Miniprotein binders against q9h3h3. Designs and how they scored, part 41

Target 1, 235 residues: q9h3h3
Amino acid sequence: EDGFTAEHLAAEAMAADMDPWLVFDARTTPATELDAWLAKYPPSQVTRYGDPGSPNSEPVGWIAVYGQGYSPNSGDVQGLQAAWEALQTSGRPITPGTLRQLAITHHVLSGKWLMHLAPGFKLDHAWAGIARAVVEGQLQVAKVSPRAKEGGRQVICVYTDDFTDRLGVLEADSAIRAAGIKCLLTYKPDVYTYLGIYRANRWHLCPTLYESRFQLGGSARGSRVLDRANNVELT

## First folded at step 22 (miniprotein)

Design hR17
Fold by ESMFold2, look of step 23:
Structure hR17 (fold): chain B 235 residues (1-235), chain A 80 residues (1-80)
Amino acid sequence: as target 1 above (235 residues)
Amino acid sequence: SKTIEVTVTEETSPEEVAERIVKALKEGAEKVRLTAYGREAIERAWEAIIIAAKRLGHRIVVTIEREDGKTIYTISLEKE
């Protein structure tokens, strides 16, 4: 009952973005070095603030793997934020459709599949599978949070470059499942993060577009992907 | 029992396509297939799907594929 609110978790995520990251960059580092790097920095043991006995001596905000094809592109975030403020003062309705159009207009199109796992072997194994998929080219970029406290869950984020490319979002889900991951995944466009729109927002917008649930049969992708707000299943 | 084919362009009204989707599925069509080329057409097709889903009040299943540079959305009602 002394858990954290969504606002608290969002504030901690922003602080983590500004701290140093531990990065394996396949664009400059041979793939044969990946396994040694994963063994040196398991996410269940890398601490947020550099605790004694940790593999890291300094604070770490995120642990990340960049694929060979990763091309950083946040888009026109400043223009997006300005247009968002103008929309709010216009008196016009704020809807998921207007957010999508703002994101398209300003080229802020990235999004991410999210999974939450407790520290330990399961987390480290899942991260290793995702990291290998990134280095092998099935995924473009992923990050995982470090350990912040004993027993607390950590998050793996797997990015896609365009949330409106729905086939591409489904292909990323399939690659995650092929890495052996069976837990619930949720998909969130980055536009909501850049605008500070979280679950308990005043506009009642839902930042989660899709949920993916592992499924043995009935889907070539190995999962069932649902847009619950619109009651649509994507295959 | 047939598949209804609709081509969506950058000038197409999402509302009109949504009406066609709803009508076809309520009249017993097995599938409605939307074909779109280019970002504007693709987003109009998706908007039409969202409008149709709201009007139907029943979960729909959308199969997404790409063929010859076109996006194809194949829409059906979720079976019991």
Scores: ipSAE 0.783, ipTM 0.928, lowest interface PAE 0.6, mean pLDDT 88
Fold by OpenDDE base, fold request of step 25:
Structure hR17 (fold): chain B 235 residues (1-235), chain A 80 residues (1-80)
Amino acid sequence: as target 1 above (235 residues)
Amino acid sequence: SKTIEVTVTEETSPEEVAERIVKALKEGAEKVRLTAYGREAIERAWEAIIIAAKRLGHRIVVTIEREDGKTIYTISLEKE
């Protein structure tokens, strides 16, 4: 849909992870400063490479907000990768269950709700809602991609600590919906990113576990969360 | 309406639980409630749900609750 492959988007995300981040850290910065920070660094105006007239003069990989309860822990990514290589070499069957067990064993449990939005007021407004929810403690951490030179959609990522905690995944969806977000959301565990598992991979693994669709007048959550691969609705 | 309760442990076979889910729903149970304690049991319960969904060939609805260190999955058929 975006003209880019899942592999290209993943490569761009990895490159962005290595560049400087614009961070609002609620653990060290008063919540009263959030509105001024959002006004200074609207995601639609922050440019990936610090273009002339942008609020940033230097390259920015991500704009992020850290909540009070945020603790950066990626787990044993190196051990995960080694175990994944050994598993591939063994010729053993690889299933979504196999990847969950690898993720659990190596404590690589983080995952994220993803939303793609065109640059502009709707993106900045969505990001402001998410940033408030993070600072208020309804969400732990979120990031948004800066504006690319080529334009295209920007991505907001809202993290959860454990993709196997399906209730926590649903609670994050509810908080995103409460922030006024009505677009399609997809949930992706980070383990799939660390292992280079993209759409249409040779193992037929779907890196997207859940889809959230906004629904008017529905359940208390204001959305329907679907595991499409297994034909399960989570409520 | 008939609710079937199943406790899932770290020794419980996901396939056996899946068979119980499928049987209960086919026999007209409105809900199947899985109770699991600890990560291994919770994952086994989830695997059972996935297997059951595949065997039924219909969308299932799963409500998730957490109480006193246990996870409760309440499974029902999607009402058309």
Scores: ipSAE 0.840, ipTM 0.946, lowest interface PAE 0.4, mean pLDDT 91
Fold by OpenDDE base, look of step 22:
Structure hR17 (fold): chain B 235 residues (1-235), chain A 80 residues (1-80)
Amino acid sequence: as target 1 above (235 residues)
Amino acid sequence: SKTIEVTVTEETSPEEVAERIVKALKEGAEKVRLTAYGREAIERAWEAIIIAAKRLGHRIVVTIEREDGKTIYTISLEKE
């Protein structure tokens, strides 16, 4: 288990958000160019800092694909953070319900399915399947981390607009499974990232709301989605 | 196998709905269907499901459907 604390991974993700992104935007680029773009920038070969011989000469934070329906709306992240500080100072109990209400109030509703894969063909193939699903309108937006120097696992993030829309979360899982992805998926709201709520936080909040496991011959969705906190299986 | 239908509104108590879910499932209902209209009712229905799951002490299976602006939760016990 890569000994990087959840805090270190989050700090790296935030730093990566500030570096240049390699983006395929389906709103401005024909879908017919996707295969050439994927071949040019395979995630297993794109390096975080633009190492010699990589497809990128400059640092890359993320590789991303935007679908036709993608509209960036981050909500009021600053207001969310201020309200979170005030809440902590108030000494009021903090629950998953509290975070949900904060997220709703400040319109910070985005969340993501996460998958971690080793660099190589399986990662590039998974990414190509996800990218195609985004361009075809089955998913709205996805990103993948570039290859790190240490050769650690890369992460693919598939976003949904509203983590409170459980059906939308499930539909995204189904689309990921339809793209041929069979690995474990975890779903995390972005509000937990913006508030610095990681694994082993002082409030004992689980930042992962759902876990998806691939299932052969089971539900029409090709997976079982588990709400681990509540012991509820979603189908 | 009996399906129990429950309509959830913005005024519906999640605890009361949870009690109905638990009772129905303990009495041998195969499914409980919650119908909710609007964000608040949908969340109250979900809260009821969470409460019911906790009270049952067993994993429950929930199917989610959206039809004509309503959300339908269909609740059943996990089949062993």
Scores: ipSAE 0.770, ipTM 0.922, lowest interface PAE 0.4, mean pLDDT 90
Fold by ESMFold2, fold request of step 25:
Structure hR17 (fold): chain B 235 residues (1-235), chain A 80 residues (1-80)
Amino acid sequence: as target 1 above (235 residues)
Amino acid sequence: SKTIEVTVTEETSPEEVAERIVKALKEGAEKVRLTAYGREAIERAWEAIIIAAKRLGHRIVVTIEREDGKTIYTISLEKE
């Protein structure tokens, strides 16, 4: 617990990204096969390294569902990384606005809502709801981490294609809530991930733009979405 | 209800729009509506909102709508 560091988290995330993924791709697989696939690969039982008794015999970095309309476009990540290096040597201030402009300039615009759940039925149920929303077209793409041997919380990532399209980000939150998910959600642009900027980074940047909290009554979205850094509520 | 309307373009100064937001809300307007078409204008509008939020020192609520290809940001103070 006390050995938890930003460098350790970055290394684990990078390793997971590079290992094989279990993918349900609605662009090539009929939607009627989704429920069987979900039953075969519940995220609480798919193990990171293929433990005995797991449905998987090989390492799995991520479990993912791609919607029919998903068109992968990471943008100019190489150019983004080069511009980031140049910015660091330039002496210019590094701010959230600077990162947003780099992302826009290099078309690295995707971002994600994150939720953290303990292994078990609630995680598997939440994932199934998200996966169905993706296949049905309310969401474009999502992934969930597999079970780690230490049994810690797992993460579901629900992607949006443009973090500057704030209505689209709110619509994704609404789709997640419509799937019955009531836990805290946090939203992070992918630009921070591609640049290796995590919590407690040396630039004091906050990679989390928004928090979404479930809210009974009140808003039509069923949640309260807050930009805490700027003290702005989005609705 | 007093609503102040501002059209934001790719040539618009975010700082000037932010001043208009702050002034309007401090003078008792209930809402300020920013209308923007296209990425550059939309981002200038958002930048103006962030600047205004810092100057106001009070939580603001931004309602986001899309109409006829335009993004509409409607800004108000959070009620106490």
Scores: ipSAE 0.801, ipTM 0.933, lowest interface PAE 0.5, mean pLDDT 89
Fold by OpenDDE base, fold request of step 25:
Structure hR17 (fold): chain B 235 residues (1-235), chain A 80 residues (1-80)
Amino acid sequence: as target 1 above (235 residues)
Amino acid sequence: SKTIEVTVTEETSPEEVAERIVKALKEGAEKVRLTAYGREAIERAWEAIIIAAKRLGHRIVVTIEREDGKTIYTISLEKE
């Protein structure tokens, strides 16, 4: 059940990537317009298919905010996929280190902090905090899923340029915490998504590298970041 | 010394560095500091940390700093 749900959620996410996005681009739009845009398109009200009474009449795949330093670079995803197929055919052991080397070689280095929230004020408030942090240059880019017809939790994704830059991953966690986010965060490299490596995969690879838990007063960053697979805490 | 310093290069074996980390912490070093220059050395240092954590069977804490184009990993045991 957990594998089927992960593959289904991935297929839904890929289908959403092909639909129109509602974007606030801080490179072309004044930061002073952000509050009006957030009020116009609250994620809890934006619907996946443009349902009657929603702020969108057309389908929306994602709601996104681009920072001033945002540059879309996905690297060589096709070369990555070909190298991954060749590696599987070789019968060589596949480790998290192997995937990191493939990602570095093909420049597919992006990753994201993920949070899942129920629709409503807490989601919209969390998104507003993240969107502000992106426009202020503390984060590069973020997206949130629109409201599904069936309801369920919406996901906020906060990207970093390089999942191998562990300091940059920690700085993004700190910026998310500074934006007032207190929920559990999980960090996933995009390379796992591009290779179809989900939870409970045949290689026993964990697509989640890090978990962040909010802590009051304990750490200078206001969170504890754990690599659970390796039993390492990052500070 | 309370802190053991280790320089990691592109030629440094992650396993050898891991052995140095494990030895230092078992001998009562408070911290092990890995200094790495460039992507390959930084990744080798991280691999050494993972190997060391596995060999210790105990959670380790890693502080990450960036100075003058180098990455510094400061490793300690989780204090109970």
Scores: ipSAE 0.838, ipTM 0.946, lowest interface PAE 0.3, mean pLDDT 90
Fold by ESMFold2, fold request of step 25:
Structure hR17 (fold): chain B 235 residues (1-235), chain A 80 residues (1-80)
Amino acid sequence: as target 1 above (235 residues)
Amino acid sequence: SKTIEVTVTEETSPEEVAERIVKALKEGAEKVRLTAYGREAIERAWEAIIIAAKRLGHRIVVTIEREDGKTIYTISLEKE
């Protein structure tokens, strides 16, 4: 992703965040209703704009599942953004370490594993597996983009509550793999998104911390997780 | 000694721990094991790992465990 393309995609994601969501909330909805809900709203068929033939006639920004233990907490995003502006004008170096400290100071600690899949059975099957893992308590919260009229690849986001809790990030990867998912995953802390820092940014920061690749006989977690910027493998 | 043990606290210098990691692995230790309790210590341990990875110029493998409320980072050079 270049900086122009990433900024445009971020603006569209922001618009989707503000539109209505289709939510299965395990905190208020019995788990026995999940399979029917998944069958009613497959992400390959739910359209972004409510096209004819969509199971939902209204616009949909995201399709989401909240686990029983999900506790929303984005932290002090406004304070983070203000401190970021101050840092930029201070003349101090901008590094991955200073971004991490900024996120810690303002308690903006969430992050997400991402996967991109073409519309169709594989996407719907992967989403169903993730959604079941969330309701069963192996994951806390996930969302998937609806079908756009352009028909491009869709994204599943699986959130973790603290990107500095590296064991927790690995445990989420393991739970995703246990749901039968074998495609490439990438991990991005939310701090980069809130600050508008994308792949081709002027500070040369890398918003993707980790890649996860399915591995049959490797790590105890069943995948190989790599921090490519620092050339560190996490197991 | 096949494994070097280091306890990381909120007063510990990440730079000094990184030097210990690099020295131990270059001198043939199989593993370096960092034990850290609490957020400050855990982040100092991670910073030390990043510094060491840069200095070594070779992929390192970090195994992450939780034991009795402590975070344990076990560091080795990737074989081959």
Scores: ipSAE 0.809, ipTM 0.936, lowest interface PAE 0.5, mean pLDDT 89

Design hR17
Fold by ESMFold2, look of step 22:
Structure hR17 (fold): chain B 235 residues (1-235), chain A 80 residues (1-80)
Amino acid sequence: as target 1 above (235 residues)
Amino acid sequence: SKTIEVTVTEETSPEEVAERIVKALKEGAEKVRLTAYGREAIERAWEAIIIAAKRLGHRIVVTIEREDGKTIYTISLEKE
């Protein structure tokens, strides 16, 4: 009972968001300082709670890089949440389409490509490539989780500002691939996060819209992007 | 090579466009091109694509382009 895993994982996610973040903000910090910052705070060595020997002495929830053009736009989250409660009590069907319309109506449109990597050189190299792409303007904003005590995989999140702008989502995938990333990517809109809708939800909604797989060859994008729920390939 | 052209507006029925997509591809058209301007039309076009994909029962490929402020969805059947 006291070990309710799903409840415990939700509380840990909230704590990470509320703890301090380590941020390189290109809007206020010269780009020439990026390489030194990356060397000081490799994600494989920055610990969640500031373990001895870590570069950080205090807890760190996330390590983030903000691009020069990053303009935060969370939209009408309070209105979204209120409309969501009303929808649930209305008796109307809850579908991916109704969630998309709620997100559009309330302008809660951001989403993210996700990749999961084990701690070590591969993770640090991937993060450095993504961070440089953000500072150079090919991506807007990214974050990476710190090292956990259990030594599990870490996650890099690369944000886009509008999940309904499907060309923009594909362009972000291309920029990630141009940074040398070859692992599986999954795309999740933030609307699901703000409404507390995760993989194991009672509405059977799938928060993952797209999967991207690296593809060798002459394909224009260099990856294969699938909407698996609808059996559609996007190019 | 035969391409079927459809303009999608804010008043267009996604169900009717989906029927046109399915018919065209089943009858041997190589591509169906949907052109949409503005968020409502673009989302109606995407909804039509989703409906068509389910009716076809076969993976489709959607190429997405922007031209003169319009979104263009070009739809074809995935080749073996």
Scores: ipSAE 0.807, ipTM 0.939, lowest interface PAE 0.5, mean pLDDT 88
Fold by OpenDDE base, look of step 23:
Structure hR17 (fold): chain B 235 residues (1-235), chain A 80 residues (1-80)
Amino acid sequence: as target 1 above (235 residues)
Amino acid sequence: SKTIEVTVTEETSPEEVAERIVKALKEGAEKVRLTAYGREAIERAWEAIIIAAKRLGHRIVVTIEREDGKTIYTISLEKE
């Protein structure tokens, strides 16, 4: 198992962000067209490089759905990166609190629930459920990675506007569960991605803040959300 | 069931709140409810929860509610 390093996966994700996206924008496109769009561009068949016989002839970085309330705000990523370099040079201790403060200062507050699924019906069905939840206004924005040439798992990312709003993070988990998603979810702030903070980093920072496990008959949310760093269960 | 209520402000010490949480739960309170207004107070309340969790040495369960611009954390021990 060529264990793709967390760095390699991040480099691939950054490269994919620069390629064209297949987008359904609910602000400009009627919700009634969603089913036809999903049928035209099933994530299991859309290929990263536009392989022969795929629905796309050109490279696709991501397939995305934007909700009616979606407003893209990336904050000051450049200022964040400069402050991060200065902090590293200072030799000051770096903690999760330090990163949170940097994120707040530079307005880089977005985060995402992540799920990894094998290509096929389960992925396409999961994506359709998420896309519908976005168009219905239960979620703001989501994206899914196209099929890689080598295969492997595809990732669905469901965004929240503020990783420091724990209730908003939990509400998004509930909406994902309501869409019929039962797999493991992990929540990651985008600030960790922009700063190159991956698994096994030199600062021992965990880029995953929360883990959600599906639970039948338990919490009203249909899941158990765990803050692993602090050993706190959120409901 | 005994519920202890604590209001958290921007001036409230997270360590003092954590001590109150730990004391209440050790004395047999079923729940501790923290009420916080505004971003700073909400974060101080969360910091208190983290400190309390660490001091207790076992998993705690936190319910989060929002009402009229306030955040309410309801803290309990994990039921075995």
Scores: ipSAE 0.770, ipTM 0.922, lowest interface PAE 0.4, mean pLDDT 90

Design hR22
Fold by OpenDDE base, look of step 23:
Structure hR22 (fold): chain B 235 residues (1-235), chain A 80 residues (1-80)
Amino acid sequence: as target 1 above (235 residues)
Amino acid sequence: SKTIEVTVTEETSPEEVAERIVKALKEGAEKVRLTAYGREAIERAWEAITIAAKRLGYRIVVTIEREDGKTIYTISLEKE
């Protein structure tokens, strides 16, 4: 298992953000066209670099679906990065609370549930379920990585507007579970990505705030959400 | 009462609320309900929960409910 370092995966994700996206925008496109779009661009077949015989001839960074209520607001990422550099230079202790405060101050509050799936029917089916939930207004926005040349796992990202709104994070988990997704989910704030804070960082910060595990017959939400840092289960 | 209720305000110390949570659960309360009004109180309530969890040394279960202008945290022990 060529354990792609968390740094490599992040560099790939940042590079993918700069390439063209395949987008279904529910604000401008009728919901009735979603099934045809999903059939045209199944994420297991869309290739990162537009390989011969793929649905895309050009490089694709992400496949995305925008809901009716989607409003892109990234906040002040540049101000966040400058404040982070100043903080590192100051020698002050860096804690999860410090990052939360930086995120709030610069309005960089977005976060995402992540699921990793092998290319194939299960991925395409999961993506279709998520895309419908976005178009139906149960979720605001989601994206999926295209198929890599090496055939590694693809990632589906389901966004929430505010990682500090624990209820909103839980509601998104519930909507993902209602879409039939049963795999492990991890929640990561975007602030950690923008600051280059990955697994095994020098500050010992965990970039994963929550884990969701599917549970049959348990909570009304069909999952258990664990705050690992605090050892608190959210229901 | 099997449920202890605590109102959290912007003036309420997270440490004091945490002590109340820990005391209630140690005294055999099945649930502790925190009601917080406004964003600052909501965060103070959460901080109190995290302090209480650390002091207890075992996993706690928290239900979150939102009503107009308030958030309710219901804290319980994990049922084996």
Scores: ipSAE 0.746, ipTM 0.913, lowest interface PAE 0.4, mean pLDDT 90
Fold by ESMFold2, look of step 23:
Structure hR22 (fold): chain B 235 residues (1-235), chain A 80 residues (1-80)
Amino acid sequence: as target 1 above (235 residues)
Amino acid sequence: SKTIEVTVTEETSPEEVAERIVKALKEGAEKVRLTAYGREAIERAWEAITIAAKRLGYRIVVTIEREDGKTIYTISLEKE
């Protein structure tokens, strides 16, 4: 059943990517308009399929904020996917190291910090803090899922441009904590997402590189960041 | 000072560096400091760290800094 869960998540992610997004783009929209936009589209009220009474009349796949410095570049995703298929037939081992090398070779280096929150005030407040951090330049890009018809947790994704730049990943964690976020964060490189590799996968790969736990007074960043697979703490 | 210094380059064996990390920490060094310049060397240094962590069987702490374009990994055992 884990395989079905992974396939379902991949299909839903693809469908969400293809539906319209609600975007606040700081590159073209004045920062002074952010608060009104946040009030119009709280993620706890924006519905996935445009339910009656919601602020959106059409399906919404994602709600996103692009920072002034956002420069979209997914890298060579098609080449990555082709090389992945070749690797699977080659007899070479499939390891976290080979995935990292594929990502480097094809310049698919972005990744994201993730947090999962129930719909409601805490989610909307967390999103607002993240969105302000993006518009103010401390973070570059973030998105949040809309409210699903069946309910359940929503996800905020905060992107970084290079998962191999571990200091940059830690700096993003610090900016998230400075925005007042105290929940558990997990970090996933986009390479795993583009290849459809989720937690329950047949190669036993762990797509989550790091966990971040809030910790007052314990670090300059206000958090403890752990690579659980390798049992390494990063500071 | 009980800090062991290792320069990692793009031709450096991650397995050999991991062996040095493990040996140094088990023999009482307080810290092992890896210096790497460039993506290949940085990734070899990280690979060495992950190998060492698995061999040690204890959590290690890695402080990451950048100085003059070089990445510095400072490695120690988790203190109580």
Scores: ipSAE 0.717, ipTM 0.908, lowest interface PAE 0.7, mean pLDDT 88

Design hR9
Fold by OpenDDE base, look of step 22:
Structure hR9 (fold): chain B 235 residues (1-235), chain A 80 residues (1-80)
Amino acid sequence: as target 1 above (235 residues)
Amino acid sequence: SKTIEVTVTEETSPEEVAERIVKALKEGAEKVRLTAYGREAIERAWEAIIIAAKRLGYRIVVVIEREDGKTIYTISLEKE
């Protein structure tokens, strides 16, 4: 949709991971400071490269909020990558189940709900709702991309600890919906990112496991979560 | 019966459970409830659900609940 390939967007995201982050860490910063921090660094105004007149003078890769229960555990990403190369060389069939087993074996279990929003008030409001939910302990960690020079859509990522815990994935969706977000959400495991598995990959693997659509009045969760690959609705 | 109960263990065949799900729903069961204890059984139950969904050829709805160290999947047909 945005003219960029999924590979280009992933490479940009990986490059952004290496730049400085603007972080609100609820483990070390009082929750009462969150509103001032959000006002200081609205995602629609924070620029990727620290443009003149932006709240940031230096490059920013991501704006992030860490909850009280957040513990960074990326697992054995190097071992995962080595096992993936060996698997490709073996000529064995590669399935979503294969990737799941690799992820479990190497403890690379993180995944994220993704939403794409145009820069502006709606983005900043959505981010503020997510940030509050993280600080209140309804979510563990979230990040949002800064404003690009091209003015493209910004992405909010809301993480879960285990993409294989379907209930945990659903609970995070519910918390996002409770924060007032009504846009389409997609869920992606980080293992697909680490292995370079994007849209239209040679293995025909879908890197999106779930889609969440907002629903008025129907479910206790305020959304319908669809496993597209299996045609299963989760509630 | 309106609800069919199936316990899934680490030794349970996903294919056999899938057959039970499909049969129950085709025979007019409103719900099939899978109970699984432990990671392996939970995944076997999920695999059975996927197989059943594929065999049915239409969307199914799964409610997921966690209670007392067990996961419960409640499967039903999507009501139009």
Scores: ipSAE 0.739, ipTM 0.913, lowest interface PAE 0.4, mean pLDDT 90
Fold by ESMFold2, look of step 22:
Structure hR9 (fold): chain B 235 residues (1-235), chain A 80 residues (1-80)
Amino acid sequence: as target 1 above (235 residues)
Amino acid sequence: SKTIEVTVTEETSPEEVAERIVKALKEGAEKVRLTAYGREAIERAWEAIIIAAKRLGYRIVVVIEREDGKTIYTISLEKE
């Protein structure tokens, strides 16, 4: 991905974050209302800018489900960003280890499993399964992008509290697979998102920590989770 | 089968643990089990695993468990 593409994608992500979100919040809404909400707002039909014929008349940045135990805590993002700027001017090496320590110091520990699916029944079915897992307490919080353009893939993000808690990351993968999802998943710590570090970055950092692939007859988790940069399988 | 046990603390050198992992697996140990308590020890154990994976040149498999508040990494070579 070139620098123009990365800057454009970052600007679109920031705009989506600032537009209204469609939220099912299990902390304040009975679980019995979830199925009706899912039927009203399938992600393949909810449009980014409120196109004619959409269930939404206004722009939607994200569709989200908050679990009963969801406690929002982005951590010290402002301090993280300031420390990142200082690190860049310090002359010290920028490595995965220094990024991880920065995230720990500023308590910016959340991360997410990502899956990319084309608009349609498969996307809507996958989202419904994830949303149910969140409301049932197997996952904490998830979001899915609305339909932005024909032929473009949409993304489901399933969050975890602490990317350094590798067992917790694996447990989230297992819950996703238990919802019947068989596509490729990738895991990215939120620290990379807050610092704007993408695949084509000048430090050669890898913002994707893990890949998860569905495995027929595999481990107890039903998937193979791989740290490809380090050639380590997690189970 | 043979299992090598290593306790990792906040004082432990990841490089020295990595050497122990590599040696044990090359000498035919079936698995190496690292036990760590607390964030610093857990991250030192993971760093040791990454170093060992690079030195071995083979994919390793890490089973991750939690027991009595401790994190346990059980390491073996990927089987054919």
Scores: ipSAE 0.757, ipTM 0.923, lowest interface PAE 0.7, mean pLDDT 88

